# Ledger of designs, part 6: VHH binders against Esterase OVCA2 (ovca2)

Target 1, 230 residues: Esterase OVCA2 (ovca2), of Xenopus tropicalis (Western clawed frog) (Silurana tropicalis) (a4ii73)
Amino acid sequence: MAATETPGAAQKRVLRVLALHGYRQNERSFWERTGALRKRLRGRADLITFSAPLLVPDPDAEPGAGDPDSLQDESRGWWFSNPEQNSFDAMEESKTCSGLEAPLDTVAKAFSELGPFDGILGFSQGAALVAIICALKQQGDPRFHFDFAILVAGFKSLSTDHAKHYQQPITVPSLHVIGETDRVISAAMSQELVSHFENPVILMHSGGHYVPACAPQKKVYWEFLDKFLT

## First folded at step 20 (VHH)

Design w2 (from t5 with S35H)
Fold by OpenDDE, fold request of step 21:
Structure w2 (fold): chain B 230 residues (1-230), chain A 123 residues (1-123)
Amino acid sequence: as target 1 above (230 residues)
Amino acid sequence: QVQLQESGGGLVQPGGSLRLSCAASGFTFSDRYMHWVRQAPGEGREWVSYISSSGSYTYYADSVKGRFTIARDNVKNTLYLLMDSLKSDDTAVYYCAKDRTTIRVYGTEYDYWGQGTQVTVSS
C-alpha cells in the first residue's frame, strides 16, 4: 500500500501591505476603520498600520487641561497645508506647506524596519502621500520598494511644492477607490489624481468618505491583488 | 549587544505598591518604544504597557489601567513601572521588552527582553 504523500498544501503567500491613514487619524483608529477590509482580505493580504509623524492639535483642548491620564487617542497628520495653524485642508491651495521630509522619512522607516512590503495603501491624506511616493519610487528613490498601490479617497495635493510629483505619468500598478457621495474628497478630486496614473483600476462605490469592503468591492480587491500573488 | 535587566520585584501584600526598573544598553534607548510584559505561572505572556520614545504617549492593558504607570528616563537609559493597588492576579514575572520599530505601529512586536523580575502578591 503506497503511502500517497499528500502534497504539502503550498502555504498560500499572503501579501504585505503598508497602510497610511487619513488626517487626524492614527495607527489604531485606522486599524479599526479598515476592519471590514481586513476581514475581506484574510488569506490574501495583511495590512500594517502606522502613525504619521505630526501631532494635530485638538481645537477643543483647553490649554493645560490635559489630564495626563486621559489616554486621548492622539490625532496625527502627514503634512500641514497651513503650517502656521498646524492644520490641513485638502481644498486649500497653499504656497507654503510643511515639508515632506518628515512624512517620507517615517514611511521609509516603516519600509526599512517592517518590510518587505508587496504593496502600499493610503486613505485620504494618506492616499495623496502614496501617490507622491509612487512618483518618487518611479524616479528611483531607493527607500520605497513595492509592486502596487491602493488609493482610497485619493486626491492631488494642491501644494505648489508637490506639483513636481505630478509632471510625469505614474506607472505603478494602482487601484483607486472612489466614493460617489464623498463630501470630504469628491469623486472629481479623486478622478483628477487617477488621470496621473497609467492603466489605473478604478473602483467606484455609492458611499461616502470611508474604506468600503462590501461584496462588490471585495471582488475588485481580489481581482487586483491576485495579479501579484502569482 | 542589546541588554535589558529588570529589577525591583518582590513579595507584597494585596493593596501594596512596587516600582520596577529596567536598565537598557547596547542600543539607542531614546529612539525606541518600550514595553512591559508579564507571565503568570501556567499562563502565556501578557502585554502590560508601552511608552513612546519621548515618553509623551503611554498605553495600558485594561487589567492594569488606573493602577500602573509606565515611565522612562532617556538620560539614564532606564524604563520604570510603578505598580499601585496590587492584586493577587498581578503575580507574575515581569519583563522589559524593546520594541522592534522606531515608529508608532499597530501591534506589539518585541525583538529583545530581559531575564525578568518576580512579583508576588500574597496575603
Scores: ipSAE 0.573, ipTM 0.846, lowest interface PAE 0.5, mean pLDDT 91
Fold by ESMFold2, last read:
Structure w2 (fold): chain B 230 residues (1-230), chain A 123 residues (1-123)
Amino acid sequence: as target 1 above (230 residues)
Amino acid sequence: QVQLQESGGGLVQPGGSLRLSCAASGFTFSDRYMHWVRQAPGEGREWVSYISSSGSYTYYADSVKGRFTIARDNVKNTLYLLMDSLKSDDTAVYYCAKDRTTIRVYGTEYDYWGQGTQVTVSS
């Protein structure tokens, strides 16, 4: 017998997507900077933004500034490629980093306290971490439960501590968003990360380092997300 | 059982100061963001301020920025709101509220509230 539907019950679900910001951003700034995307995804997906655990020092801060509001716009990062200087550079090859225990624990807390999530999205450094999380999920890490990933301006970490996460193809369904004129994360860097994913969906845009949401691009986001609205 | 008890409210003249306290029990105070929220007569609730679990990160509503200071004592499990340069618009019941999560997320949810303490600013 064919499956039956309960008469009179019609429900349209909205996907929940955990969103990881870029280096020097925080939950508030990322919420604001994804505003255009969130409007394009209304009715399909909700983004939930949260802050990375590491405070990024402001190199221009002066010791005697004494601003009582200095704690309100704090920049955050997921890890440092140079832990001695508390700094990060995506092109820096290094044998050491600040480790992934703190950022992974923070993402795990987001899953446990705010989940369930249908997908995960990352921008820039956040996308690099999303790729590592996809590899961990694939290896059976019970902290991370999701069906798809969106990686905006993603790249492969050059830390030797992270190299183990790229040894096997990543089979998590993925959408990779790449800016043709991105001067922070070059298209070549993003394509290198793409090469580690099976059957990736690629959205190229003519712009630089940001989360695109113009009308031509919404069709790609919608078609990708609609696969998971069953 | 989570308990939040506010105190320190009262009648104050414009330009005056008050220090509100919130004694917390029934949860691990030091791992939670904490909030102050207020409700003026006949109005909805207005978020005032929050402070991170360690106290290193604070944020204020525009209406109170520069006049109010949120603080916490994780040894005594107590949240504070130091209110300076009070105005008649600050008249409200002030509530201490517990954040639902241990991480900073946009669009904060509170899961527990105190009974509140009345602050009245009038001449």
Scores: ipSAE 0.489, ipTM 0.776, lowest interface PAE 1.0, mean pLDDT 86

Design w5 (from v1 with T109Y)
Fold by ESMFold2, last read:
Structure w5 (fold): chain B 230 residues (1-230), chain A 123 residues (1-123)
Amino acid sequence: as target 1 above (230 residues)
Amino acid sequence: QVQLQESGGGLVQPGGSLRLSCAASGFTFSDRYMHWVRQAPGEGREWVSYISSSGSYTYYADSVKGRFTIARDNVKNTLYLLMDSLKSDDTAVYYCAKDRTTIRVYGTYYDYWGQGTQVTVSS
C-alpha cells in the first residue's frame, strides 16, 4: 500500500529496519503478517518489507485461471535447497543450492535504493539469510551497514555452499525469537543458529511458526531496540 | 532527464471506459516498477496500481480491482491504464509514477511523476 519518507529534524528518530520474509511469502504478505509487531513498534521502528528474487512454483496454481493482466500473488524464496525442483526444505542437507548471488544482490539493492537502515529483521528462511548477511557485514562487505539483527524462527542453512559463513562468531547485536511449538523450524534448530552469535538476546514464546507480538514479548522487543535509538 | 507524460483522460458517463497512456523517457523504463496514482479534488494521493518491470505481475487497490487493468509496452516505453465500469468515485487527476527502486518493495516510493490527466465521471 503506501510507504512514506519523512525528512526533518527530530530529537528522537524512528529506527528503520529492513525485513526479509519467509519461504513462500512476499513483500505484501509479510507486511500483513507483521501487522501486530508493527503496531507494538510504533514510534520505535518502521519495517520495510521487500520480496525475495526467486519465484516459488505454486503446485496448486491453475494455468489460465486468472486475469491475463492481473496475476495472483506470487510466492517467493531466497534460495532453493533442491534447485532441480525449485523447492526448499530447511531440514534438507544439500551439497548445492541455487546460490546466494541473486538474494544477496536483491538485499544489496534494498540497502542502496532504500537505505540507510539501522537494523535488519528476518523470518524463517529470511532469518537464515540475515545471519549470513551479518557474517558478511562483519567481514567488511560494503553493501551492508546496520547496527543490529532480529532473527525470528532462524536456522542454520544446511547447504555446504553456505557453511563458510558460520566459521567465525557473529558479533552483530542480535535478538533471536524462538517458538517452543514451532513444527517448521524447531527450537533446537534455532538454538543451533544462536550458538554462532556472541551475546545474543533470546525471546522464547509458547507458540509455533510466526512472528510473535503479544504482550509478554513486547518488552523484549522494546528493550532491545531502545539500545539503538541514540 | 526523466519525463512522464500522461494522456487519454476526459469526460465519461458512469459505466463507461477510458484508456490512459503514459509516455516515458530519460530512464531505463524496462528496469522500473511503474505506478498509477490518482488525486481527487481536496484529497491526498491514492495509489491505484503497479506493474512489475517485466510486466509479469500486477496489483490493484481494492477500490479498482476487477475494473482497471494496468499494462506496459517496454518496446515503446509506454504505461497504460485501461479503466472499465467507471463510477463517480473514480473522478480524479491520474498520474503515472516512476518507482525509486528496481526491486519489489511494499509501499510506493515515487521519485518522478507526470503532470497528470483529468478523468471526470459524471452523468
Scores: ipSAE 0.480, ipTM 0.788, lowest interface PAE 1.0, mean pLDDT 85
Fold by OpenDDE, fold request of step 21:
Structure w5 (fold): chain B 230 residues (1-230), chain A 123 residues (1-123)
Amino acid sequence: as target 1 above (230 residues)
Amino acid sequence: QVQLQESGGGLVQPGGSLRLSCAASGFTFSDRYMHWVRQAPGEGREWVSYISSSGSYTYYADSVKGRFTIARDNVKNTLYLLMDSLKSDDTAVYYCAKDRTTIRVYGTYYDYWGQGTQVTVSS
């Protein structure tokens, strides 16, 4: 009796996506915040979350009250719009930004150490950085290899030092997720960023400043990602 | 060649304490996250703890939180695990593991681990 080897179900390729968190988040908090999305992307894409290099001071931290044992979930940031205060505001026009060297090096390490990645995802400040990374990739930066970008609550950095990254249209296939009622990153800010991308897919949702993953959004995510599973 | 050598295991009574050490060589120890993992008989490998390259950030599995302390000496290229209030369920081979990354990432990514050291908690 010839054991008919059931043709091994072609192990569906799962896309690997490097995910960049927002300001005052970290690898863990962003993992948690993307729980719904991760669930929706199960079997199609895996998110890998990692932390930005800069520690964000807790404004409420009384000098000396830091219980050394309260491993308070450290807030991280990719860059500061106000380096003197070690703070970031997406609305702040800054002539003096903390350099992108550290954040880009961190992302580059992620690519080199954990890669290869099929795509990159960013949220808020992370999305702004992803846009810059797309531009750098397009310019031939060897540190960054990926096929697509997902930008959630993205915006154009108002730093004068970053302006050079928006001079040419970005051709990296992109999905932009925009909250209509986002009060942190307005829809207008995200749309401005969108205008710098060629052939962007836009996903609008009625919500605020978060990573949406409801049924309507899921469909768009799947449609976008399926283009890269072949 | 990457080498990790665990030591300090042994037999202890419930409520006892042990200090594990891991001597690292063959890579830049000070730039890597390091982990402790354990494997109980008949069970899969369980992540226990990790420590950042500088030692400033540590994280623990819920099963050992408040009882175990991970530490490192980058001058000595040594990783430590202080184990207090040991329980029978802590019985396992404990492994030191090198993280693949030099960055803070969610998840467990190991590329090397040692031969392990046996910890037995029994009355």
Scores: ipSAE 0.696, ipTM 0.883, lowest interface PAE 0.4, mean pLDDT 92
Fold by ESMFold2, fold request of step 21:
Structure w5 (fold): chain B 230 residues (1-230), chain A 123 residues (1-123)
Amino acid sequence: as target 1 above (230 residues)
Amino acid sequence: QVQLQESGGGLVQPGGSLRLSCAASGFTFSDRYMHWVRQAPGEGREWVSYISSSGSYTYYADSVKGRFTIARDNVKNTLYLLMDSLKSDDTAVYYCAKDRTTIRVYGTYYDYWGQGTQVTVSS
């Protein structure tokens, strides 16, 4: 499978969207988990998934169970809320964290090596980082150039080191996707993040912690994305 | 300039084995993901396998899983493909290819590949 840029199409060009996975995912697992969305967006937007820089230890996991030549699902994270244990919990209030230098450098490499991108998408921990990137872009960070953000199961980081990024309203056009039964990132957590964005578009779905793409939901994605195709 | 030179192809019987090599120069080999890609007669290019920059992670197309092994030597700047249990539909020109990126991205982003080495599986 390869990402393809569509130059000069007679109908319309295809938006390129950089996609940030959730905690304990990677570029391959996020590609798989976004399959339904990618199918619904075919011809409108391509998602480009890539791996976060931090390896997440799993004390119970064995690599490649049952097949030595099978693809190993390497768990990755953007930052740790508990750097002593190399772990993350979205509901953990922390005075410190593992810092954002490495994850921001990794996203910057994606922009420089694979860009330009029309938009950015994040899921769960990836969405929390997308919100911070939107604030940095708004402040003039030259690494990040894009027109819109999609934040799926997003939340506001509870690290005090990250609080500075939420001090001004974020004006990047945004679509926030929130699961009514999400047990990992509650709807209340996502709504708190929404309150930091100006003029957000909100897609509520009845499901839990995943990237939704059922037929009714595609209309909201399409209408949002179409604003950037013309 | 980037140069990739494949070798080790040849004629083998079904069920046989081959080892392909790719000598790399003109870039920092140890910081790039590397790929093997093949092109059968009259067909387009087919991705075969890739290996991470350190060699710690490998991935294979379903058509070759369990039969092919990708490896690298970052001291000698050489990429390898160990091919076992070869079948007639493995007949192709095999190319090594340099990934465009220094981060792990889903999909294939080649920017350079070599002239290829012919593998023919026939009885």
Scores: ipSAE 0.480, ipTM 0.789, lowest interface PAE 1.0, mean pLDDT 86
Fold by ESMFold2, fold request of step 21:
Structure w5 (fold): chain B 230 residues (1-230), chain A 123 residues (1-123)
Amino acid sequence: as target 1 above (230 residues)
Amino acid sequence: QVQLQESGGGLVQPGGSLRLSCAASGFTFSDRYMHWVRQAPGEGREWVSYISSSGSYTYYADSVKGRFTIARDNVKNTLYLLMDSLKSDDTAVYYCAKDRTTIRVYGTYYDYWGQGTQVTVSS
């Protein structure tokens, strides 16, 4: 009794985009946070959100801080820049990190179990990982097969273990979404990542650290995505 | 082939309790997230709860949170739904469903479910 998707759906083709959340988010919170974007993309692309593998400790957790079920809402991360403290800071230069095997395996499972995907999208820490995945894909990693990337508030990882992924220009078609007043990932940090991509499309918005989806921005998303509907 | 067999449904008064079971076979039960879904008369299927492969993480629809408890026994390959403080709005056919994936994904990605078990709450 197999019934995962409706037969005859998508009379017009709809792109499937795997979506990687930011630090301390999870599959549910990212679904909620991308609501406006998903509405603007209805009929053109569907986002599939999933959780990063690492549980991020709540530094303010108190005894009796919640229902035993509160773990179902706990925050997740793709890697830690400080593995001794299980923490991440995008501005932290580190010579070691928690490694990429677990997060890359988790993304690979998403591709194998939920794919195919036409594209990949990342927000903040998720976008930094998407950039690394783009580099791995173009180097022939068979786990990752997609046609484009969308990087929202992306940045170049400062972990020295990750530096090898930025050695060659990344040729995966990309849309980079950058907030002019982003106080978490500065526009300068995002532009540094953009410099590693060939022929990037850039969407600047006047806001801060979020996934923008106002009506004017919709046109940029649609024009980018239209390249992959044909 | 995958087989899911629900049981434990029945008639109960408002405020009562019921325990549903789902016997699973034909796949590695301990590797999969499992779900309960329900279908009330005249409505589409409503997701109720899920449990991670190890049982360490659970999540509930707002309509049942605090009243229902999902559990699993990976030795017996059995999924459970403990329903307390039942209301007339809980009347539905309850299905257990196998998640397609081994990772935590938002959305309805069931690839198999059983024939269901009827739960009726009447005053």
Scores: ipSAE 0.417, ipTM 0.772, lowest interface PAE 1.3, mean pLDDT 86
Fold by OpenDDE, fold request of step 21:
Structure w5 (fold): chain B 230 residues (1-230), chain A 123 residues (1-123)
Amino acid sequence: as target 1 above (230 residues)
Amino acid sequence: QVQLQESGGGLVQPGGSLRLSCAASGFTFSDRYMHWVRQAPGEGREWVSYISSSGSYTYYADSVKGRFTIARDNVKNTLYLLMDSLKSDDTAVYYCAKDRTTIRVYGTYYDYWGQGTQVTVSS
């Protein structure tokens, strides 16, 4: 009597998503800030958070404070709009932004060392970088392999050096999450970025500058992600 | 080939102390985070601690915080775990593990570990 091995319940594939934090955040702080979202995505998607390469100076930090790794709660950034001041402002039009080499290399290392990933998620400055990465991917950059992007509080970089990345429509499947009362990244800024994507899904929420994960948002996340689970 | 060799385990009484060592070879030790993990009988592997490449940053599981100290000597390619105030619940095989990444990531990602060293805490 051949024991019919009951086909083991097909372990539901969980999507892997690389998550890029905002300005003055890090891998830990962003992990905490995405707690609600992670809970809602349990069983569907796992977020992997990592730190941007640039240390943002803390005005209260003692000059020369040692190994960047010694700082438990250091602020990180992907690029500076003002390299002389080591600062970033999403509203600053700058001709002299810090290069994207370091942030892109860091993201590339994440893909290489922690991949494969099904998707990429960005918040604020991280979302702006994700948009650029989408453009690069579309242009055939071999460093970046993923199927979808989630951009929370995204915006178009005002750097002249970044303008080239917005010349062609971005065709990567995308979900844009926009806060109606966001005072850091206005809805208008996010909408401008949206205009550069083909067939974007837009999730509006009534809140400000954070990653929303309430019941109405959950539904949209699930609907979007389920397209990639099949 | 990556090699990790743990040593220093043994039998100790509750409240006692041990020093574990891990000799590393086959990779650039000084550019990697390193970890200690442990596995108690009948239980899964538990993460214990990690240390940054330079040794300037350390993190501990809540279960060992304040009692254990992770350290490294990059010249000797050696990882250490100083264990004080040992408890019966610390009984496990202890493994040193090489971090998988060269970037700062949230979570524990290690790709190699040694054969382990037995730590037994018993009265």
Scores: ipSAE 0.677, ipTM 0.882, lowest interface PAE 0.4, mean pLDDT 92

